# VHH binders against Putative methanesulfonate monooxygenase ferredoxin reductase subunit (msmD): the designs that were tried, part 21

Target 1, 366 residues: Putative methanesulfonate monooxygenase ferredoxin reductase subunit (msmD), of Methylosulfonomonas methylovora (q9x406)
Amino acid sequence: MTSLARADDLAAAPLARENCAVSVETKSGVFGFDCAPGETLLYAGLRHGLTLPHECATGTCGTCRARVMTGEVDVAWEEAPGAARFKRDKGDVLLCQTRAVGDCVLRVPAEVAAKPARHQIPAYRTGLMENIRRLTGDVISFEVALSAPMDFDAGQFVVVEAPGLEGARAYSMVNFTRSADRIELVVKRKPSGGFGDWLFGATAEGAKVKVFGPLGRATFHADEHKNLLMIAGGSGIAGMMSILASAAEADHFRTRKGYLFFGVRTLADGFYLQEFAQRVVEAQGNLEVTLALSHEDPAGADHPDHPGVKLASGMVHEVAGRAMAGRYDDLIAYVAGPPPMVDGALRTLITQGGLSPSAIRYDKFG
Below, E stands for the ipSAE of ESMFold2; O stands for the ipSAE of OpenDDE; V2 stands for 0.75 times the mean of E and O plus 0.25 times the DockQ between their complexes.

## First folded at step 7 (VHH)

Design f3 (from a05 with Y53S S57Y S108Y; framework vhh_7aqx_2; at its last look DockQ between E and O 0.05; V2 from the best seeds 0.00; counts 0 for: pae E 16.2 > 2, grease 24.8 > 24.2, placed apart)
Fold by ESMFold2, look of step 7:
Structure f3 (fold): chain B 366 residues (1-366), chain A 123 residues (1-123)
Amino acid sequence: as target 1 above (366 residues)
Amino acid sequence: QVQLQESGGGLVQAGGSLRLSCTTSGFTFSSYAFSWFRQAPGEEREFVGAISSSGGYTDYADSVKGRFTISRDNAKNTFYLQMNSLKTEDTAVYYCAASYGDYEWLPYEYDYWGQGTQVTVSS
């Protein structure tokens, strides 16, 4: 993973000591921007308003593919999973893992606009870690009190860099509010995961972090007037919480249906269940929430402590496929979670649900 | 392993139609962009058309625009070339090719090729 940089940060050698002029040749024109020393090409372009292609922004997905046409660049993470199939001898790089050494020209095989039509332009911020709470044995929620207010759309994420830890990590916002002074994030602890381990330690509360965002294009917009399907595993549920909050603000479920499938291993691994139950009540029959248990057969069809939250046995994408048969009319799907879960869900939605790929918005977390 | 197999070729009279199929196995079909190429004896392999992994972008050689249509069926792991208003100049071996790609762009290059199917257009 590469480190976050402020727009005016200075980099040490072997990187450039001054801003570099970067030009990107795209399917919709040629655009230019300055890249600060040590700054990745992706973040530099995004903060200048360009709608460069990205999903994870941290090296795992491959969406930020580009080809260096002229000039020298420095690739921070050569073994990044997102670059596994790139033609390195032809100059293929990930924009999120690449820094300028001097002025350069890249080809981006995508349509790019000079300014997003409806998303806030990303910016660097700092923040204070606050309100760290354990939700389960391996899931922690926390808030970041931001150095400047941030507008974001439901489903978006930020990239966070903690002090003393190399690399930045992407986390979807749990909350939704305009001009947010703080954001709420959630982390699932991974074996040997540095950020998650740091959050479990005594020094995280009150620590200063670097934040870049908002990022992401898998967003909910009530004015699209669609029925909603949400499929999540692990910490991928974070963006769904934001979507539900935004939908509630818009009174979306008064006239539209919603279906949320949250995959966990066992009943004890579920979290946010009280919040889901409250949203089901508020939606008055137009929101259905199912907790899919991959390693447990539930005793009944309803959660014992949260009436209105349904239970099912199986992997979340299979549970969703069975439950959604014949119910895909006028619907958009949001999928978030570990890559195997997301891949399974996408296959199910396309092959069994008949959804167009353009009706599916997703985030993969590595 | 990975396999691409063309079918549907044959002999057809000028003005006629054929539909070529490329059946695939050994990879996740929806993650790949596909293209058709053709090669007449003594000539270089010529691009015919391509479709992105998302299906949202297509491109065609000028010589076939308006006559040929590319489509994909993710449920059947199959990629098609509908060839209408055929001309004797369309006589060639037709190859399908696949490249891993994002849902929104055409590939730079192709990872896998089929064995080819002969199309012969008689006057």
Scores: ipSAE 0.000, ipTM 0.164, lowest interface PAE 16.2, mean pLDDT 83
Fold by OpenDDE, look of step 7:
Order: sequence, then structure tokens, then C-alpha cells
Structure f3 (fold): chain B 366 residues (1-366), chain A 123 residues (1-123)
Amino acid sequence: as target 1 above (366 residues)
Amino acid sequence: QVQLQESGGGLVQAGGSLRLSCTTSGFTFSSYAFSWFRQAPGEEREFVGAISSSGGYTDYADSVKGRFTISRDNAKNTFYLQMNSLKTEDTAVYYCAASYGDYEWLPYEYDYWGQGTQVTVSS
């Protein structure tokens, strides 16, 4: 009975015991920073104020591609979707999934700058999980009390690490405030989602988490003076809520128009409906909110319990495309949700709406 | 030791032609895609064109499309840039580059580089 040696013990490469010196060769020059043991190269560079290329910062998008020229590194997630097309034999890695084992030299094929403003530099914070509440059967909101105030732009996200859970998850801020001591986040429960399951458990309230941010470039700025189109699916609505809050604070809808399309499966899957209704009233007719139902036909054109929230049948990007016909002038579009939804929305906006890619800001939530 | 060596550069009148060669050694020639880049004084290095490892595909910058042609000779471990209808704007140092498997658009994505050869197009 020959004991088949389980091949799976690929011995995780030893992590560095000390800080590693990292040199990054970029299109804009060479930059240096220290990487802490267990820290990803992306986060290390970002906290040092480098504008390293990234989007999701969680291994999916592939934007943080780099090549290891010298030194030893450890890749935390070898099968990360963002690395699927990489030339591994040439030393290609995702910065967001790679840790330094020793001093190393990287090549990043992008323009990179050092950010002068400290308030925009991502940092580590400790958080306490508070006010965990169910919004729907599979959606939870929670607050994180931060160890230090965080300034962020509406539409940005943070990466959260929970105790005992492997990996980091990205969540968009729902709220908007200057020097935030607390942030509100939304999680959709997925069958394989460890963090989601943990949140639904009794042990999450009061738990200490690690937070890194703010991150993301799909941000709202009132000084751009543009109309707003927002297309969201599922938990993608979180960033849109922050944008709406920021827009309201800036009195943006006094002079500009807003269009929000929120995609859900059924009427019962809708959430933040009261908030939508309030924002519509506050905007005095310049904000339209539509709940798109993909798996149910609405009985009427308006939500029965929330006046001012419109109902439509179909996929959210299709509903948006129909509703926005002829209304794409002087507009910035924000798209957030599952990758298929985002792709559909991008296609609609570019092909039907005629929007320039530069006018579209988006995040894909895995 | 890996080596890439450009040759064939020089002075030419506008409307003329030049053929650059890049001779390589120290790696398996057939496994690499090859590209030409150029850099004018005070300008960034820019992509000129590329040829796939199989030689079945070529790509060119819009500025040289229809005028320049890239080819490769696996038996000689050499690839070429045929430049026709040269313009004063084509004046630059021309570099050959190698990338394992496929070619890339950005200089920083390439594995090996030549030292460059000067091409000057006079009016």
C-alpha cells in the first residue's frame, strides 16, 4: 500500500525576515522603496507615494504588471486571473500579488511619479468592525472604525484583511466625508466567499481588521462640472452612494444632471431605496434613479414604496442604454459591478452612447 | 553572452533607402520576436516595427507604415529593417530589440537591446 505522497505541499517560498530594498525601473525613471515582510510590492510602492499602475489591486485586472529583473520574490496567488497571460518565464508578476523575499529590481512598463500630497497616499490602518447589518438576503453593510482619519475621494475603495482569512478584499466606501473616522462598506455574499461568510457569522462584530487605502481612480470631482451617469450592479452601488453623497455636499445637482441605474435581480433585492428617494428629492428633479430588474417584471413604472425611484425590466446596462439615448452630452460615466455587467455597460456607452473611453471610469468587482 | 549588433546606418538623402541589419548571438533566435525602435535627440524612444517569432506577423508604427519593412533570416540569426522613401523626420538612432516569445510595444518589455546605429536623412 504505497502511500501516494500528496504533491500539494509546494513549500511556500520563505518570506523575507527583514525589509527588502526594491528598485523599480519605469518609463519616468528609477524609484526606490522598502518592502516589509509579507507586504505586496504594489502596496509598498503605493504607501511610499509612487503612482504604480493598478486598478483592482486584488489580482484580477492585470494592470499592475511588472517584470522581476533581479532578486527573489514570492507570488501569493499564482493563479490570479490578472496574470493569466503573463510571461512567467520572463519574470512577469502582478505587483499586488507579489512579495519581496530579498532585495529586488523590478521593471514597470508605465509612467510613474512620486505623489507630493501626503493626504492622497494610501496607508495602513487598523479597523474595528461595527454595525453589521443585513440589507438583503445576501447583502451586508458594515462600518469600520479606523485607527486614524482617512481622506478619500468619492468612488475610491479600501482593501480589508480579516483575521484568519486568506487574502485581501477590496470594498468601495459607501459614505463620503472629509477625514473619515468611520467608513461604511458593502459586501455581497458569494458561495465561495470567505469574507462574506465570516461577516454573516457572529464573530465579525467587534473584530479587528487591517485596512489599506484609499485606492482607485474611478473618482468623482465636482470641479469637473459634468453630468453624472452611474451604472451599478450588486455591491457596485457602494461607490455610487459615495459619489452621490459627495455630489450632494458640493450641491452638484443644482447645475448638473445625474442618472443612476442600479441593477438587481428582483424588486426584493433592492437596497438603499430610501437613500435614493432622499437624494432624488434633494436634487430637485436633476437626479433620476432607476432600479433595473433582470429577473422580474415590475408592476409599475415607480417603486411602490419609494416614490422617485423608477423601475425598469432588463439588464442594467441595457436599461441605461435605452434611457440615456440622446442624453450623453457633457457627461462622465461611472460603472461598477460584476465584470460581465461592466463589460456590457462599457460596450453600450462606447458603441451606443459614443462616449470616449476617457469619459468612463469603472471598477470591476470580482 | 547575448549580443545584438546593428549595422547599415549612415547618411542618406530624403527619398532614399537604407537597410539596417541586426545580428544576434547568445540565444535561440527562432524563439524570439524582434523589434526596431528609434530615438531622436530630445525625444523618447519610439516603436518602429516588429516581427513575430515565426515571422508570420509584422506590425509597424503609423509613421512608417508602407515605407518600412521588417524581415528575419533564421539561418543567419539576423533580422532587418528595410527603410524606403526616407524623410528628414526619420533621423534618429535606431535600436534593435529582442523579446522572448512575442513582441511588445514598450521598450521596457524587451529582454535584449542593441547599441544603436545612427540614421541621418538630409534634405
Scores: ipSAE 0.020, ipTM 0.334, lowest interface PAE 5.9, mean pLDDT 89
ESMFold2 (binder alone), look of step 7: mean pLDDT 80; pTM 0.818

## First folded at step 9 (VHH; framework vhh_7aqx_2)

Design n1 (from f2 with E109Q; at its last look DockQ between E and O 0.51; V2 from the best seeds 0.00; counts 0 for: pae E 15.6 > 2)
Fold by OpenDDE, look of step 9:
Structure n1 (fold): chain B 366 residues (1-366), chain A 123 residues (1-123)
Amino acid sequence: as target 1 above (366 residues)
Amino acid sequence: QVQLQESGGGLVQAGGSLRLSCTTSGFTFSSYAFSWFRQAPGEEREFVGAISYSGGSTDYADSVKGRFTISRDNAKNTFYLQMNSLKTEDTAVYYCAASYGDYEWLPRQYDYWGQGTQVTVSS
């Protein structure tokens, strides 16, 4: 009667009952901040104004890598993709997935400032989900009425936590306004369900969510006075919409050129087409919008229902490369979409376009 | 020429295990997410699971969660579906599929499909 030793319920390491003091050793010096119980080290540091390295802030990119030097921490998501290559035995962690259990000392191998130079300090807000609408078969947009106004730069994103759903999700703002009481977000549905499925459910409307932001560095600034190249795939278009809105508000296209390439699989997968058409008209010839179809050949060069929106066949980065030949002067490029697409676009922009990496701002998300 | 070829299907008793393989050629394997679908007779094709382009993330249908595991081997241009604790309701033709960048919600959004392999689970 061999007593099958019950796999001991690895008791979730007790979360801190009180705020923990965190010290961060960086290339720029040592910084300190408090981490609330259950709060991730990244968010705690960011809300205190530290410019800790991050991209996705949700466990995927690996950019917020740190080493725990002393103290006890809890990792919320052990199998996070961003940590796949980490030496865990040496104390390597993702700041965005790690919570302080006690006072701790971290090492972050990056330059860090005590305050952002240009961006707003991110903060926690609550919100109500409103105006959930289906844009396509697999894309949903929704608004979040925020508990407090949020200032953000076009191209930034927020992290949203929904009730009953595990994990935080990052979403780029679609809209742009100063002191925004409402933000518009877009979500691409995934087969496994989760947040996407929840959004399609009747319970999502009116739901209270937790919001943290604004985050992200792929931001538009009209005072740079540069032409705009935007390459987006799927939900990556969200940030581009915000950039377009900000550019329009600044009357950017009066004197500068804009090029937007939006990659979708088929014509039916396109969305925000009316908005594109409107922006093209408003820009009076200085904005070009192309919908790149990877799985369909367009019948013509123009969208049949949306004048001013061009159609092209191929991968979006390839389409952009072809269309932008000889037109890379005095521009900043924005790239957002699945990581392979972003990588492809970066290669195209650098190798074919001759752009400096400093002229390319990008977000990798899937 | 792009090819996706499933293998490893067959007859197995309930509670048993099978490992399906999908061998690919003709495209950059590392740039694609991979999914498994299945279709039972008289039923619609349904999502089984997916693995991200990096292999760092996986998703599964609720019906197979905890029993099935997807993995990929970039060196072999092959990804796998390990099926454990098989049930009679798992009986279907299993299809492998590839999508550039990320796995997709709609079957029509996938770039490439295999021909399928039969999995039969007997009581």
Scores: ipSAE 0.538, ipTM 0.803, lowest interface PAE 1.2, mean pLDDT 91
Fold by ESMFold2, look of step 9:
Formats: sequence, structure tokens, C-alpha cells
Structure n1 (fold): chain B 366 residues (1-366), chain A 123 residues (1-123)
Amino acid sequence: as target 1 above (366 residues)
Amino acid sequence: QVQLQESGGGLVQAGGSLRLSCTTSGFTFSSYAFSWFRQAPGEEREFVGAISYSGGSTDYADSVKGRFTISRDNAKNTFYLQMNSLKTEDTAVYYCAASYGDYEWLPRQYDYWGQGTQVTVSS
């Protein structure tokens, strides 16, 4: 489910008349929760405070893998990319694409906790669309004024359903604040229709949307005291903005270094550049920001209008690999963007950087 | 040298079907998303539909939804546009395009383009 227009969150055609009791057997214990009619197993478990494994929540990554041990389930998307390597005859499913038909037991091959400290519990909310602005010719920012405050960690995302549009889409928060009354999101505008066109329609400002979140495990926590590597393509920059805001709030770069690589096609496609330049100044030499241009050779090493932002030619993961050679010690990496870019960056971080899986946090948007 | 070449265009009667192919070379096919655009004389190129690099997601313009289907064949380095229930308003030059990573909706966002193939739908 990587299309902007096709995602369905929470099934529209419920299969059961009553809540189903679900039990998950994990590496750290057995946990139970109720799953509402038509609700995915992932959302039900997450809203009950369980730290079920997930990354994309849209069927593409495979991280939410589980195995049905007893009971009946309904798999909404049999051909989901994240399930391509599953042992289907053994009952392997994606929690984000699966609904309970009756009481069931699943095995989740991961450590799972119930309501641990520092865990942000997702909830269903509504919100009002506000402050819709064009950042570039095809990138639109907007805010959602939430029906109830949301605590989220930097790097997390929400799923948003707009009125009159089929499907729900995942958007990483751009802002960061505790007990947030509003969230800031970005989207690329489509010429043929869809969510981007709806955003500039006469009814979008003030429209009511449905929100589920916060979601995502690729999170930043300043008290881990790590140097930061951030590699983003396209709208993957949104979560990095949130990380930079959280780092600034904690004065993280007083004692730690940060490296942000933002991939765009040309100089004209860059956005948030003033914000990056401000963060570089605030970091007093401990934050480096590079705009990687895949379709343009820059005239110089510095952005002409934002001197704190460096420029380089190439695909963002290749630019990062060259710049970061020999600089990986004591570091956590955050990677977000199109799957081929993320896969390329992960290869570089593991083979060249020697980073363990625990030092790499990533989101693929598809 | 990167090449995209369309084929399968031609004349077809309204209500008929046609399948366009776009054969590619000179880059790693599985790393690219692909799109079809079309252009009538005197108009700008407009988005028709797209398929993600993995083939797991597709998107279509409203005017073609339910009638057109995009698919890809990684073994043949080729992607396709199956056009059913054709209308005279579908008459245009059809272009294939490739974008590294994920697909996009504006012509300027695409890395590589084919030469175009004419589709003419007669009444």
C-alpha cells in the first residue's frame, strides 16, 4: 500500500459483530487486547499500549510480521510488498493488514512491552485542517489542530483520512512539542487530483480529518547522547525537521555532532532551507546540513541564499556515504525516504560505517 | 546511455483496447518508478498513471481510473499501459517516463523520457 490514494486504515467492512479477544505471544511475554470489528490487529494492539513492531504501518515494510497460532483472521492485502517473503502456509501475516474474525492467538517474534516508560500510546483523534501553504511548486505544508493533545517522539508519524477521499496516508510530523495541540505535515501535490489537490480546494481549510497516531519506532531521544546522522529523500525530510527541533530544545548539539543530508533533484526543489540555516547557526559548528542535488551540479559548496547549508552533487545516499567516511563512531542514523534510497543508505551504513542494527532507525514511505 | 522506447500505439475504434509497452535500458530497472503521460496538440503533458519501483503501488488520473492498468515486468525491463474502453478523448501522444526511487506527478520531476507513441481513437 504505497500509493497516496489507496491506503485504508481501519477496515470499512467489519467482519465481526463484537470485539475479539487477541493474545500475542512475544519474546518478552504474552499480552492480550480487544480488537474492534474491522480494526487492524496492529492499531488495536498499539492503542492498548503494546509496543508491537512496525515501521510503515501501510503494508510495505514487513516489520509487523506475526504468525497466527489459533483462530481465524482476515488478511486485507494478500499481495502486500511487506509479505513477499512470508511463509504463508505457516500463518505469517502483517499485523497492519490483518483483522480478527474471532478470538485469536498470534506469535510476534519481537520484544514487546506494555505501556513502558517513554512510550507514546496511539489514539484515534479528529482534527481541523489549518494554515495550508505552498512551500514549492509541488510541496504543500499544512497543520492539523487536534481534538485532543498528542504526545509524540521526534521521528514519529500519523495516519490521516480526509473527507471524501478514499484511503489514508502516513505523514511524519515536522514540528516537535510536548502535549501538542497541533501537528505540522507536508505532502507532494499531484497534478491529476488526490490529497494535494484537495488541500487547495475551497473546502480544505477548516475541514475535519481523522488522525491515528503517533506511530513509528524510528525515534530520537536526546538523553541517548549520540551523534546524529540524518539521511532524507523527498518528504522523508519531515521527520528530520522534528528531530532537529527536539535536539534544539534539549541543547543536544552543545556536546554532540549532527549531520543532515537532504536529497532533492535541483536547487529549486529545496525547502525548509531557512530553518536548516537557523539550526546550523544555533548548533555553533556542531551541525552540518547538506542539500544533495541529484540533477544539478552546484556552482559552489554553499547555498547562495543560505550560507549555512552546504551543496553537493549526487544521490543523497551516495553523497552521505562520501561525506561520512571515517566519521561513524558513537552515532545513531535516521534514514527516511523512497525505498531504493533507504536501501542504498542502509547498505552504506552497514558495510562502510559498520553500524549495528540497533544504531539505525529508518522509515520507507514507498 | 539511458533509453526508454514506447511501442504499441496506433489507431483503434472507440470502446476498443490497446496495450502500450515501454522498453528500458541503461539503468537498473528495479530502482525506478515509471509513469505514463499524454499530450494532445497544443496542450501540456498530463499525468496518466504511475507504478512504484516495486510494483506494489499504482496511481491513476481520474479520467482513466477503471479503464487503464499499469504493470511492470522486471525480467524484461519493460512496463506497460493496458488501455480498455477507449474514448476519442484519449487520443494523444503517450510518453513513458522514469523517476529514481518513487514516482511523481509532474513532468519536470522525471529523470528520463521516451520519444512518444501516437494513440488515435476513432468513433
Scores: ipSAE 0.000, ipTM 0.308, lowest interface PAE 15.6, mean pLDDT 84
ESMFold2 (binder alone), look of step 9: mean pLDDT 82; pTM 0.831

Design n2 (from f2 with S31R E109K; at its last look DockQ between E and O 0.01; V2 from the best seeds 0.00; counts 0 for: pae E 24.1 > 2, placed apart)
Fold by OpenDDE, look of step 9:
Structure n2 (fold): chain B 366 residues (1-366), chain A 123 residues (1-123)
Amino acid sequence: as target 1 above (366 residues)
Amino acid sequence: QVQLQESGGGLVQAGGSLRLSCTTSGFTFSRYAFSWFRQAPGEEREFVGAISYSGGSTDYADSVKGRFTISRDNAKNTFYLQMNSLKTEDTAVYYCAASYGDYEWLPRKYDYWGQGTQVTVSS
């Protein structure tokens, strides 16, 4: 009667029962903040105003790397892609995936300020899911009615946690308004379901979600007085929509030029086409929008149903490269989409366009 | 010429393990996400799992989560499906697929497909 040793329920390391004191050693000095039970170190630090390094804030990019010097921590997602190259034996962790179990000391190899210079300090809010709509076969938009108004810069994103779903997801705001009571977000559905499947379900409408933000640094500022190049793939278009809205509000295109390249597979995969057409009209010739089709040849140079939207064949970064030849002056480029697309675009902008890295703002979506 | 070729399929007893391989050629392997699909007789082709272009992220159907693992070897232009604790309901033709940039929800959005390999799990 060999007692099959029940695989001991790896007892989830006991989460802290109370707030933990966290000390962070940075290149700029030592900072301290409290971390709530179950809260990630990154979010705790950010809501206290620290400018901790981060990009995705969801375990993918690896930018929020830190070393635990002393104390006990719990890693929520051990297999996070951003931690794949970490030396775990040395105490390396992703701040966005690590929770404090006790008081701890961290080392962050970056310059850090106690307060953001320009951006809003992120905060927790609750929200209600509303107006869920399908944009394409695999793209959904939805609104979140926020518990408190949120100020954000165009190009920023929020992290959303939904009931019954594990993990936080990052979504760029599609809209732009000051003191926003509602934010519009876009989600590309993944094969395994998860959040995407949940959104397609009847239970998502009216659901209460947790929101943290605003986050992100790929932001638009009209006072920079630069031409805008935007290269987007898939759901990366969300942030670009916000940028366009902000630019329109600022009457940016009265004196500056905008170029938007939106990469999709086929014509049928395009969305926000009416919005593009409207923005083009509003910009009175200073905004050019091109839909790049990677898997279909367009019948003509213009979208058949949306005048003002151009069509081109090819990968979006290639299309952009061809179209932007000689037009890179006084320009800030925004790039958002799948990592291979972003990498391609960056290469194009740097090598062909001659843009400085400081003139390129980008988000890689996993 | 683009090619995806599955191998490693066969007959296995319930509770057993198989490792499928998909060898690719004709495109830049490192820029593609890869997925496995399966189709049982009389059923629709269903998603099994995927791995991102970097290999850092994986996604699995709920039915195979915890039992199946996908990995990739860029040096060999090959990605794998390790199947453990196989069940009779896992019996299907397994297809490998490639998608540029990211793995896709819609099968029709995948760029390339293999011919499939039969996996049969006996009771």
Scores: ipSAE 0.044, ipTM 0.545, lowest interface PAE 2.8, mean pLDDT 89
Fold by ESMFold2, look of step 9:
Structure n2 (fold): chain B 366 residues (1-366), chain A 123 residues (1-123)
Amino acid sequence: as target 1 above (366 residues)
Amino acid sequence: QVQLQESGGGLVQAGGSLRLSCTTSGFTFSRYAFSWFRQAPGEEREFVGAISYSGGSTDYADSVKGRFTISRDNAKNTFYLQMNSLKTEDTAVYYCAASYGDYEWLPRKYDYWGQGTQVTVSS
């Protein structure tokens, strides 16, 4: 009954005063960690090196689902979109939205490992907001000067909390460097989006933010020596920028092929196009970049201002499916974007491309 | 009043061993991660290694992996650094530090510091 739905007259469970011992029962074993007062179960487990399931880490996607088996917890956002299909009478919670009240045991329906070889252990940091720039009317890039260097793999993201705003927001790193003392992020403004609106305000430059990361499992590793397929929609392109930077550092495209498909509504909605064109030149014929236009028919096959960037009409996953016929040899696919786009891309890659699920890495976000 | 006190430093020949202790008081020991840092003359403080508040995780600088071992004893409120196979490059002032929650690599993340103990490794 630790998961009993709260009534109007029931008091919320008090937050823990001291660290709580947490045990998670997973498909691959039982793991324990301490959860600090006010800390989410997800962050506590991740900073202990556990590969707890997550995609958004902010309450939207539902991937961090767990079930409380014993003990008391506090759910910070009961109406989180990722919990919409939960069986709350059975104790279902989102790890990213849940804090321990006392010692507890949770069931996590996923494979979990402790400190696997490719795992970058997340940590809490603060950061200073810098170099805020508008890329389009509704897309802004910014940098965060970190309180401690961060190692991350290309394709990973951080969660950022701005002062005075509720909730944390996940953003993929655009840059790639080892022991990064700063990270570059990109935001597409949403209607009534608090963080995006804050970024357009007068006080964002120089503000102090809280950062947790690196997070994410859709990572690029040049030592796997694979051809690359990258399919992105919206701000999902950010991680692909990081992958391209990592691939360039490793001179990956000297011997391997890459294909990037970036879905936008119209030509005017494209961004990072100059960087893509430069990467195509550097790859000397082994990298192809296509801007897929869902709401516009392009006049020609090449971008008028960035001739290294190809244009196609259609939804990005359909454009990629048509263009990639016969090109799936020895390939890893990276997919990032809104759930409908990711789901469409996954279906296309499996059914038309013949890729095994192990050859596809993806991030869904809203 | 929080206090951290290092001990066990001194002069040792290369290839030898030393064990540093950090005795603590004035705070709830089990809530803190602990780290060792060192500082050679003219250099910034350098991360040596850390242990999580639970004792379940350790981390080490590449230059000391396999030679140094960090441990904690919650019953004695004491944190240790066992240094084996010492090299002249290990000569430095060694500091213990405590961070609420879990450990970090950077000195600025640490709440409390000891005063340091000198380790000198002779050839």
Scores: ipSAE 0.000, ipTM 0.101, lowest interface PAE 24.1, mean pLDDT 84
ESMFold2 (binder alone), look of step 9: mean pLDDT 82; pTM 0.828

